# VHH binders against q9p7j3: the designs that were tried, part 131

Target 1, 174 residues: q9p7j3
Amino acid sequence: MILPLFPETQVHVFVYENVSNCAAIHEQLISQNPIYDYAFLDAATILYKKQVYSAIIRALEDRRDEQMKTKTIHSEVILSLSPKTEISSAFRQFSMTKKSKNIVVVKIDSKLTEEEEFERLDKLVEGNRVEFSDEELQKLIDFKVLKKNYKLDPSTLENPLASILSSIALRGYS
Short names: E, the ipSAE of ESMFold2; O, the ipSAE of OpenDDE; V2, 0.75 times the mean of E and O plus 0.25 times the DockQ between their complexes.

## First folded at step 11 (VHH)

Design ab23 (framework vhh_5c3l_4; at its last look DockQ between E and O 0.03; V2 from the best seeds 0.00; counts 0 for: pae O 13.5 > 2, placed apart)
Fold by ESMFold2, look of step 13:
Structure ab23 (fold): chain B 174 residues (1-174), chain A 120 residues (1-120)
Amino acid sequence: as target 1 above (174 residues)
Amino acid sequence: QVQLQESGGGLVQPGGSLRLSCAASGFTFDDHAMSWVRQAPGKGLEVVSDIAWSGGRTTYADSVKGRFTISRDNAKNTLYLQMNSLKPEDTAVYYCAKHSKYGFPDFDYRGPGTQVTVSS
């Protein structure tokens, strides 16, 4: 897809459930294999499509403004999901781990159609693709993790989207 | 292959200053954001500061803001921490830590650490 503020930047987002090879993917990320240059997110941390889009937009704004902390746009998306400024917390809280079961995968600067990118990714991920939709995401979320990552209380949990998006958009202002 | 070597720790009086250095080798230094982390006696690890791969953006824990300054010299593959107005609460082992390029959840390497002791 194309985001209005970034008209030359093609983005694809995929969701996989029941992934059996997260440990193997993790080994490739440790090895810095550039074929795996995606943002691999634990789906237990993602409730909304807009949560992911807001992190992508924030990462792209930081790239435009030469303010990226991390070297790749994909690692910057992971950082941008966090309300905290600290890198290790963001990676720990939102990245896929060896034990993840469901993942959200983001590709930025793709030169491929969505289906062409899917064909590449499907060779790397052993799991079942599902639609990137709020309906599917809410089946995969862990609400305990969501509440902890964004410090949600009962009032924000009734409408957590605005609180989450504000955390992403305003990160670093204090 | 990856090596991180901290230096510059020691004993200082409250209100004093120290400058820590971390020499890096065995990897492409400017592909990685870096951190200083510390562990006080009987405490867990605390990230005191992060710095972008380029050196252009820095962040600090609230406990050290205004007193500590992180910097890096990518030409020398070296990370620094200038620590001013030191307090007894800053007593800890300080570690240089390398973040992963692709964003997996652990520090993919940290050094052996250098002891900083702030006491009369």
Scores: ipSAE 0.609, ipTM 0.835, lowest interface PAE 1.5, mean pLDDT 90
Fold by OpenDDE, look of step 13:
Structure ab23 (fold): chain B 174 residues (1-174), chain A 120 residues (1-120)
Amino acid sequence: as target 1 above (174 residues)
Amino acid sequence: QVQLQESGGGLVQPGGSLRLSCAASGFTFDDHAMSWVRQAPGKGLEVVSDIAWSGGRTTYADSVKGRFTISRDNAKNTLYLQMNSLKPEDTAVYYCAKHSKYGFPDFDYRGPGTQVTVSS
């Protein structure tokens, strides 16, 4: 996938459910295995495709503007999901954990086709790939976590997408 | 045929800097993670630094953190290692190593190496 505002950057997003080896993946991330150069998100924290894309765009904008707060574009995606500026908080809120069962995986700057990237990633993730869609994401979301992460209240729950996107876009601007 | 060729090594004083390069050919460079490894006299092979195929993630041995920087130019099929604040204990033959497509730290090819000597 190519984003209109960043035509030079190819992005792939994958969703996996019933992942049995998140703990193993997590260990590889901790060890900074270069093969695992992805953003691994907990699907329980993701409600919309636009949420993910907004985070990606925010990260790419930060990179473009040389304002990245994290070391890698993928970590910046994770940070960009959070309304908070603290990196540790963002990772705690949105990053895949050892206990995760469903994950969203983001690849930035891919040189491979989606299928090729999937084949690569499929070697790393032991789970079932599902469609990257709002419908599938809604099946995996934990609304308690979502509400907590974005401080959603009854007034913002009427249009949670707008609130989420605003939080992402205006991170650090309170 | 896979080929890796290191360059940029030499003699330098402590505190000095060197920049190593590795020219790669014979394979799809940006499909593979790459590493710099080194072997000092009387010691085993040590992984110095790793870089993902995209360049988006890098790792370093504790002994070189803050001093060395690995990078790559996939358009030029070239791997780099910027070495600053060099120490005598950095003296070694430095090798460019190709990872297998899905293996870590599985190296399937390694260059002939370039000598780095840090001495006063």
Scores: ipSAE 0.000, ipTM 0.210, lowest interface PAE 13.5, mean pLDDT 91
Fold by ESMFold2-Fast, scan of step 11:
Structure ab23 (fold): chain B 174 residues (1-174), chain A 120 residues (1-120)
Amino acid sequence: as target 1 above (174 residues)
Amino acid sequence: QVQLQESGGGLVQPGGSLRLSCAASGFTFDDHAMSWVRQAPGKGLEVVSDIAWSGGRTTYADSVKGRFTISRDNAKNTLYLQMNSLKPEDTAVYYCAKHSKYGFPDFDYRGPGTQVTVSS
């Protein structure tokens, strides 16, 4: 994928459903195995492609401006999904957990082709890869989680896209 | 291995100040964002403040904004929390915590804590 504001930045996004080895992946992240340098997101928290792209753009802006809070661009993507700027809140809200069933995986600045990333990730993730599309994401979302993470009221929940994107762009409470 | 050791806690009167320090060893300190978290008696953990790996960005809980300042000295592997205008509600054990480099929902390490008591 090519981002208009960052045309030289390689971005790959993968969606996996029915993942059986989230606990094993979590252990690799704890051990800081560099093979696992990806943003591993819980798909229960992602409703739209634009939500993921907005977080990626925000993380890339922070990297450009030398304002990254975290040391890796991938953890910065996770942070950027949160309306709060607190690292713990963001990671607890959006990161994959040992109990996750469906995940969204983001890779930025890959030295591998998309096909090579597919091959590598398919070996690391024990699940079924599906298309990164709004249709597929809407099958995996948990609206209770979405409402809680973005503090949506009933009227906003009927059409949450603008509220979610504004939260990501503003990155915090005014 | 990884070690985080807090110091600087104690008993202070309302309106007073304390400075907490956290000495880090056993890992590359400037690869990690850091946090101060606290636990008041009978309550859960509250994240008080966090700081970027570089020291360039900080965030504060609403309960402490304007009163507490987080900082770090990467050359000395030390994290600080300057606490001003202390209130009885600030009474808690304060922990230094290291965030994962790759992002996941728990701290990969925290220290044993230092007690802060604010009373007359």
Scores: ipSAE 0.725, ipTM 0.864, lowest interface PAE 1.0, mean pLDDT 89
ESMFold2 (binder alone), look of step 13: mean pLDDT 85; pTM 0.860

Design ab24 (framework vhh_5c3l_4)
Fold by ESMFold2-Fast, scan of step 11:
Structure ab24 (fold): chain B 174 residues (1-174), chain A 120 residues (1-120)
Amino acid sequence: as target 1 above (174 residues)
Amino acid sequence: QVQLQESGGGLVQPGGSLRLSCAASGFTFDDHAMSWVRQAPGKGLEVVSDIAWTGGRTTYADSVKGRFTISRDNAKNTLYLQMNSLKPEDTAVYYCATHSKYGFPDRDLRGPGTQVTVSS
């Protein structure tokens, strides 16, 4: 995908369900293996395509403005999903864990085509690839996790999109 | 092998100041965001501050905002926490922690920590 505000930036988003090797992926991330330079998100935390794109846009704005908190654009995407800019909480709230079963994977600045990234990721991720769509994401979300991460009250939980997007855009600017 | 060594703790009177240091080795310090985390007696871990890999962006817990300043010297591989207007509730073991540049939640606090006691 090409973002209107960042037309030079290639963005690919992939969704995998029933992933059996999250522990192995997690070990590669701990060792900082550059082959795994993606944002590996727990799909339990993602309800909408717009949620992911808003975090990507915010991370790209922070990179443009030379105010990224983390070294890689992919970890900055993970941070950007959080309502606050505190790194430890953001990673605990949104990152894939050894216990994750469904994941969303973001790649920015790929030198590969989308099809080539699919081939590469299919070798790294042992799971079933599904379409990156609101319909598929809604099958994987955990509403208790979503409510906790964005501090949603009962009045916003039934239609949380605007609240989530505002949280990502404002991120601690109250 | 990541190594983090905290220093600068001690006993100080309320209203006093301390400066904590954390010497980092075994990894590329200037590629990593860093945090100060504390644990008061009988309580859980609290993140008090974090800082970008560049030193350009910082975040503070509400409990320390306006009193503590986090900074880093990438040439010296050292993280600092300047603590002013110390209060008895700041009594805790203070740990420095590093954050993965690839984003994962499980990061060890590698140093033994340094004890800060605020008492008259």
Scores: ipSAE 0.708, ipTM 0.854, lowest interface PAE 1.0, mean pLDDT 88

Design ab25 (framework vhh_5c3l_4)
Fold by ESMFold2-Fast, scan of step 11:
Order: C-alpha cells, then structure tokens, then sequence
Structure ab25 (fold): chain B 174 residues (1-174), chain A 120 residues (1-120)
C-alpha cells in the first residue's frame, strides 16, 4: 500500500480469522522476540480500513516529527488508534490478547514483498487469512468494544467512521 | 528477568513533597516507555503518568496534572516521579511499570511498590 503523505513507506496489512495460537504469539511478544515486530491488533476493535490507515499515518507523522512515545513504529500504530495518549489503556483497548480469535496485523518498513510477508506470517499465525476489506472487518468487529473504545453514543454508532477518524487525528490534543 | 524496584515513599503531611525513584534492570530500559501506577486502599489501579522511551513525551492523569512530574535518566536506568502539593487522596502504593516495545498489554510489569501516606 502507498500512503500519499509517505509514498516511500512500505505498508502491509493482514487479517486472520479463527486464530488458535494467540496464547503462543502472546508469549513471543512478552519475550520481545524481534521476529514478532508487527502491530498485532484485536480485530474486534477495527471496523474500517481507513481506521487502520489513519493510525498508521499518525504514527508515521509522530516518527517524522521525532515525537514517538513508544520505541517501535508498530507499537506507535497501536497507540495511535486510541483517542487517548495513555499507553496502558491504548494497548489494552486495541492489542491482541491471548484470548483473541481474530487479528489484524500491520507491518511497516518491510524489506519483503507482500507475498514474502504472507509466508512469514503464515508460519507465525495459525488461522485463516482473509482479505483486508471493510466487508471482512465488519464480520469480525465487536460493536460493544468499538463503542467503549471511542466513546460513541447511539446516533454516532450508526455511522461511526467520521467520529473514529476524528478521534485518531486529534489524540495528540486531548 | 525484568526487575523494577521503587524507593522514596513515606509519610508526609498535606502540602508536602516526595520524590520516587525506580531502578530498572534485566532489560534495555531505554527501549521502553514507562509508567507510574498507584493503588489507593480499597480501590483499583490508576495510571498516574507515563513517559516516552526518549523522555520527550509525557501524559498525566487529571488528578495529578500540575502537581506531579515524571522524568527518566536512561544512562542510569532510573525512572522518577516528583510529587508536589500532596493531598490525602494521593495516599496509595505507587508502582513503576514498563510497557512492551511491541505494544502488548500483558507486558505491563510492575515493581513491588512503595507506600506513600499523606496524613496529618
């Protein structure tokens, strides 16, 4: 994927359903195995492709401006999904857990092709790859989680895209 | 492997000050964002403040804004919390915590804590 504000930055996004080894991935992330340097998101928290792209753009802006709060661009993506800049809450709200069943995985600055990243991730993730599309994401979202994470009221929840994107864009000012 | 050890707690009167320190070992301190978290008697954990790996960005809970200052010394593997204008409601066990550099919530490891009591 090519981002207009960061055309030189390689971005890959993958979606996996019915992942059976989230606990094993969790252990690798705790041990900080560099092979697992990806943003592992719980798909229950992601409704739109634009939501993910907005967080990526915000993280890349923070890296460009030397304002990253976290050490890796991937953890900065996770932080950037949150309307708050508080790290513990952001990670608890959006990161994969050992109990997650469906995940969204983001890789930035890959030197590999998309196919090579698929090969690598398919060795790490025991689940079914699906297309990164709004249609597939809408099958995996948990609206109770989405409402809680973005503080959505009933009227906003019927068309939440603008509210979610605004929350991501303004997180540094709240 | 990660080890965090808080110090500097104690008994102080309202309006007083304390400086907490957290000595970190067993990991590359400069690669990790850090937090101060507290637990008051009979209450849940509250994140008080966090700080970027570089020290360049900080966040504070509304309850402590303007009174507390978080800082770090990466060369000394030490995190600090300067607490001014202390109030009885600040009475709690204070923990330092580290965050996964890969963004994983169950990586929030804490030290054993240091007791802060604000009382006349």
Amino acid sequence: as target 1 above (174 residues)
Amino acid sequence: QVQLQESGGGLVQPGGSLRLSCAASGFTFSDHAMSWVRQAPGKGLEVVSDIAWSGGRTTYADSVKGRFTISRDNAKNTLYLQMNSLKPEDTAVYYCATHSKYGFPDRDLRGPGTQVTVSS
Scores: ipSAE 0.672, ipTM 0.843, lowest interface PAE 1.2, mean pLDDT 88

Design ab3 (framework vhh_5c3l_4)
Fold by ESMFold2-Fast, scan of step 11:
Structure ab3 (fold): chain B 174 residues (1-174), chain A 120 residues (1-120)
Amino acid sequence: as target 1 above (174 residues)
Amino acid sequence: QVQLQESGGGLVQPGGSLRLSCAASGFTFDDHAMSWVRQAPGKGLEVVSDIAWSGGRTTYADSVKGRFTISRDNAKNTLYLQMNSLKPEDTAVYYCATHNKYGFPDRDLRGPGTQVTVSS
């Protein structure tokens, strides 16, 4: 996709359901294998495409302004999903775990096309790729996790988009 | 290999102050985010504060906000935690920690800890 504020930046987002090898992927992330330089998110935490795009834009703004908290743009995306941007809690809240079943994978600054990145990821992820769409994400979300991560009231939970986007935009300011 | 060594803990009365230091070696300190993590007796680990590689962004746990200040000196490879208005509930072993390249906190990336005891 092309982001209006960052038109030169290549962004690819992939959604996988029924992933059987999350423990193996997690081990590669812990061992810092350079092949795994992606943002691996637990799909239980993502309700909207706009949620992911807002975190990407915020991470790119922090990189542009030389204010990244973490070492890679992909770790900064994971951090940017969190309202308070404390690294350990952000990763516990949004990052894939050994027990994850469905994941959202973000790649920024790829030298590969979307098709080539998919071919590469297909070798790393043992699961079924589905469309990156609000409809597919809403099948994978865990509303209890979403409520906890964004501190949503029960009434807000029925239409949480504005609250989530506000939390991402205001992170560290309130 | 990553080496982190905390110092500055001790016994202090409620309302007192302590300054913790963490000497870092074995990695490029000035491109790593750093954290202070504590473990009170019989409780789990709590992240009390973290700081960006540049020192430009900090966060604090609600339990310490307004009382503790995290800072770093990249020229000296040293992380600090200034602790003011100490309370008995701040009694814990305090650990200096960093994150791996992909942002994951790891037990192998923590120091041995320094004991802080707040009692009269």
Scores: ipSAE 0.632, ipTM 0.827, lowest interface PAE 1.3, mean pLDDT 88

Design ab4 (framework vhh_5c3l_4)
Fold by ESMFold2-Fast, scan of step 11:
Structure ab4 (fold): chain B 174 residues (1-174), chain A 120 residues (1-120)
Amino acid sequence: as target 1 above (174 residues)
Amino acid sequence: QVQLQESGGGLVQPGGSLRLSCAASGFTFDEHAMSWVRQAPGKGLEVVSDIAWSGGRTTYADSVKGRFTISRDNAKNTLYLQMNSLKPEDTAVYYCATHSKYGFPDRDLRGPGTQVTVSS
């Protein structure tokens, strides 16, 4: 994917369902193994492709403006999904846990093609790849988690995309 | 082995000030975002403030905005919390915490804490 505001930036997004080794991935992330430098998200928190891309764009804007709160672009993507600018809450709300079953994985600034990243990730993730599409994401979302993370009321739950995108874009400003 | 050691807590009157310090070792301090977290007796944890790895960006809980200032000295591996205009509701154990640079919460990577008591 090529972002119009960041055309030089390579972005790859992968979706895995029925992942059996989240606990092992979790341990690698805790040990800060550089092989695992990706944004590992719990798919229960992601409803739309636009939600992920909005967080990526915000993270890239923060990097451009020397406003990154976290050290890596991938952790900044996770932070950028949260309506709060508070690191602990963002990581608890959106990051993969050892109990996660479906994950969304983001890679930015890869020197590899999408196919090469798939081959690399297939060695790290024990699960089934699915298409990064709104249709597939809708099968994996947990609406209770989404509602809690973005503080959606019944009216906004009927049109969550606009509310979610607004929360990401205005993160900390309103 | 990550080690965090808080200091500077104590008893203070309402309206007073305290400066907390956190000495960090066992990891590359200048690559990690840091937080101050507190827990009042019988209550849950509250994130008070956090600061970017660089020191260039901070956030504060609404309960402390305008009164507390977080800062860091990367050359000294030290995190600070300047607390002004203290209120009885600020009474808590204050913990220094670090965050994974890869975007995953590192368990309970907090120090042993320092007690702050605001009482008349």
Scores: ipSAE 0.694, ipTM 0.852, lowest interface PAE 1.1, mean pLDDT 88

Design ab5 (framework vhh_5c3l_4)
Fold by ESMFold2-Fast, scan of step 11:
Structure ab5 (fold): chain B 174 residues (1-174), chain A 120 residues (1-120)
Amino acid sequence: as target 1 above (174 residues)
Amino acid sequence: QVQLQESGGGLVQPGGSLRLSCAASGFTFDDHAMSWVRQAPGKGLEVVSDIAWSGGRTYYADSVKGRFTISRDNAKNTLYLQMNSLKPEDTAVYYCATHSKYGFPDRDLRGPGTQVTVSS
């Protein structure tokens, strides 16, 4: 994937449905196994490709400007999905849990090709890989979760894209 | 194994000050963002403040903004919370919390807490 503001940054995004080993992945994340240095997101929280891209761009801006709050670019992506700069709620709201069934996985600065990352991740994730597309994401979203995370009212839920993107870009600023 | 130990709580009069400390061990302290979280009697947990791994960026809840200052000393593996202009509504158990550098939820990674009571 090519980001206009960061054209030399390699970005890969993968979507897995019906994942059976989220508890095992979570244990590896708790142990801080560097093989698992990815952003593991709960797909219930992601509605659009642009939502993920906006969080990635924000995280890359914070890295460029030496303003990262978290130690890895991948945890900064998770933080950047949240409308606040408060770490605990961001991780609770967007990260994969032991009970997650569908996940979105982001890798930044990979030395591997997309196909090589697919091979690596397919060994770590026990689930069905699907296309990273708005169509596939909309099958996995939980609108109650989305509404809570971005503080959307019922009318905004009908067309939430602009509100979500604004929340990610501004993160507590007008 | 992650270990966090808070200290510095106590009884103080309204308008007074306290400084809380959190001693961290069992992990690479300077790889982790940190938070102060409190629980008042009969209330839920409230995130008071958090701080970047580097100390360069902070967050404050609106209830404490301008009165509390979070800081850290990575060489000493210690987190601090300077609390000024204390109010009765600041009465709570204060917990130190760590955040994964790989982004898992941190709900279970807290210290045992230290009691702060603001009363005449």
Scores: ipSAE 0.672, ipTM 0.852, lowest interface PAE 1.2, mean pLDDT 89

Design ab6 (framework vhh_5c3l_4; at its last fold request DockQ between E and O 0.89; V2 from the best seeds 0.83)
Fold by ESMFold2, fold request of step 14:
Structure ab6 (fold): chain B 174 residues (1-174), chain A 120 residues (1-120)
Amino acid sequence: as target 1 above (174 residues)
Amino acid sequence: QVQLQESGGGLVQPGGSLRLSCAASGFTFDDHAMSWVRQAPGKGLEVVSDIAWSGGRTYYADSVKGRFTISRDNAKNTLYLQMNSLKPEDTAVYYCAKHSKYGFPDRDLRGPGTQVTVSS
């Protein structure tokens, strides 16, 4: 997919459930294997497609403006999901861990079709691909984690989208 | 093998200043955002500040804003923390920490720390 504001940037987003090899993926990220240069997110932290796209847009804006905090666009997406600019908490709160069971995987600057990128990614992730949709994300979210990560008030929990998106949009401007 | 070595701590009076340094080796320094983390006696770890890989953007904890300045020299593989207007509450061991390039949490990549004591 191509975001209108960034017409030269192809983005793919994949969702996997029941992933059995998050520990192995984590070891490849530690070793900085460039084949694994994706944003690996814990699906327990993601409720909406728009949450992911808003973080991607924020990361791309920061890249455009030469204001990235982290070295890769993918790690910048992880940072951009956080309502704050503090790196350690963002990585801890949103990244896939060795114990994650369901993940959202983002590839930015892909030169491949979605199907071609999926074929590469499917060699790396041992799990079941599901649709990147609000319906599937809703099945994988942990609402306790979501509430904590975005400091959602009980009055907001019924429909938290606007609060989450405003947190992402206003990150770094407070 | 990642190696981080803090220096520059010491005993100062309230209102004084110190400059901490962290020498880094064993990794590509400018591929990584860096931070200063402190641990006061009997307390947990607090992220004091972080800085972009390039040195361009920073974060500061509310407790140190306006008093501390993080910086880095990528040519020398060195991270700095200028601490001004020091308070007794700033007494802690200060650690230099590396953040991962690919965005996973990196829990134990800190140096051995340098002691800062602010006392009259």
Scores: ipSAE 0.719, ipTM 0.883, lowest interface PAE 1.1, mean pLDDT 90
Fold by OpenDDE, fold request of step 14:
Structure ab6 (fold): chain B 174 residues (1-174), chain A 120 residues (1-120)
Amino acid sequence: as target 1 above (174 residues)
Amino acid sequence: QVQLQESGGGLVQPGGSLRLSCAASGFTFDDHAMSWVRQAPGKGLEVVSDIAWSGGRTYYADSVKGRFTISRDNAKNTLYLQMNSLKPEDTAVYYCAKHSKYGFPDRDLRGPGTQVTVSS
């Protein structure tokens, strides 16, 4: 996928359910294996495609403006999902953990087609790929976690998408 | 192996100042955003401040805004925390922590800490 404001940056997003090797992936990330340079998100924290894309756009804007807080664009995507500017909070709330079962994987600056990228990623992730859609994400979401991460209340839950996007867009604003 | 070593703590009176340092080794320092966390007696770990890998963007807890300043010297592999207008409630062991380059939670990776005591 090509984003309108970033025509030179190719983005791929994949969703996996019933992943059996999140712990192994986590160890590779700890060891900083460059083959695993993706944004690995816990699917339990993602409700909308636009949530992911808004974070990607925010991260790309940070990079454009040379204001990235984290070193890699992928870690910046994870940070950008958070309504908070604190790094540890963002990573804790949105990153894949050893206990994750369903994940969303983001690749920025891909030089491959979506299918080629999938073939690479499929060697790293042991799970079932599903469509990156709101319908599939809704099956994997943990609303308790979502409400906690974005401090959603009965009023903001009337339009969760607007609330989430606002939180991402206005992060740091007070 | 990753090593972090905090220094600069001590005993000061309320209103006093301290400058903490964290010497980092065993990893590429400028590949990582860094943070200061603290643990007061009987309390859990609290994030005090964090700083971008490049030394640009920063975060401060509300309790320390306007009083503390985080900075880093990537050429020296050193993280700093300037603490002014210290209060008794700032009493804690202060740790420097390395954030994950790839965005996974890593808040527990820290040095042995340095004791800061603010008391009359």
Scores: ipSAE 0.898, ipTM 0.941, lowest interface PAE 0.5, mean pLDDT 95
Fold by ESMFold2-Fast, scan of step 11:
Structure ab6 (fold): chain B 174 residues (1-174), chain A 120 residues (1-120)
Amino acid sequence: as target 1 above (174 residues)
Amino acid sequence: QVQLQESGGGLVQPGGSLRLSCAASGFTFDDHAMSWVRQAPGKGLEVVSDIAWSGGRTYYADSVKGRFTISRDNAKNTLYLQMNSLKPEDTAVYYCAKHSKYGFPDRDLRGPGTQVTVSS
């Protein structure tokens, strides 16, 4: 994908359902294995493609402006999904866990094509790849998790997109 | 082996000040964002403040904003919390915590804590 403000930045987003090895992936992340330098998100927290893109753009803006809070661009993407840039809550709310079953994986600054990254990830993730689309994401979302993470009220229940995007854009300011 | 050791707690009167320190070892300190977390008697854990790996960006809980200042010295592998205008509600055990470089929760990576008691 080509971002208008960051045209030289390679971005790939993958969605996996029915993942059986999240515990093994989590152990690799704990050991800081550089092969696993991706943003591994719990799909229960992601409703829209625009939600992921907004977090990516915000993370890239923070890197450009030399104001990243975290050391990797991928952890900055996870942080950027949160309504407030409080690191512990953001990682707890959006990152995959040992018990996750469906995940969204973001890769930034890849020198590989999307197909090559897929072949690499297919060796790391034991699950079924599905299209990165609003339709597929809506099958994997947990609305209780989404409501809790973004503090959604009844007035935003049917169409939370604007509220979610506003939260990402205004994070730490409200 | 990651080690975090807090110090600087104690008994102080309302309106007083304390400076907490956290000495870090066993990891590359400037690869990690850090936080101060507290637990008051009978309550859950509250994140008080966090700081970027570089020291360039900070977060403060609304309860401490304007009164507390987080800072770090990467050359000394040390995290600090300057606490001013202390209130009885700030009474808690204060822990420093290391955050994951790759974005997973680091629940086991807190120090043993230092007790802060604000009373007259």
Scores: ipSAE 0.717, ipTM 0.864, lowest interface PAE 1.0, mean pLDDT 88
ESMFold2, look of step 13: ipSAE 0.656; ipTM 0.860
ESMFold2 (binder alone), look of step 13: mean pLDDT 85; pTM 0.874
OpenDDE, look of step 13: ipSAE 0.883; ipTM 0.935
ESMFold2, fold request of step 14: ipSAE 0.683, 0.678; ipTM 0.870, 0.868
ESMFold2 (binder alone), fold request of step 14: mean pLDDT 84, 84, 84; pTM 0.861, 0.859, 0.856
OpenDDE, fold request of step 14: ipSAE 0.897, 0.897; ipTM 0.941, 0.940

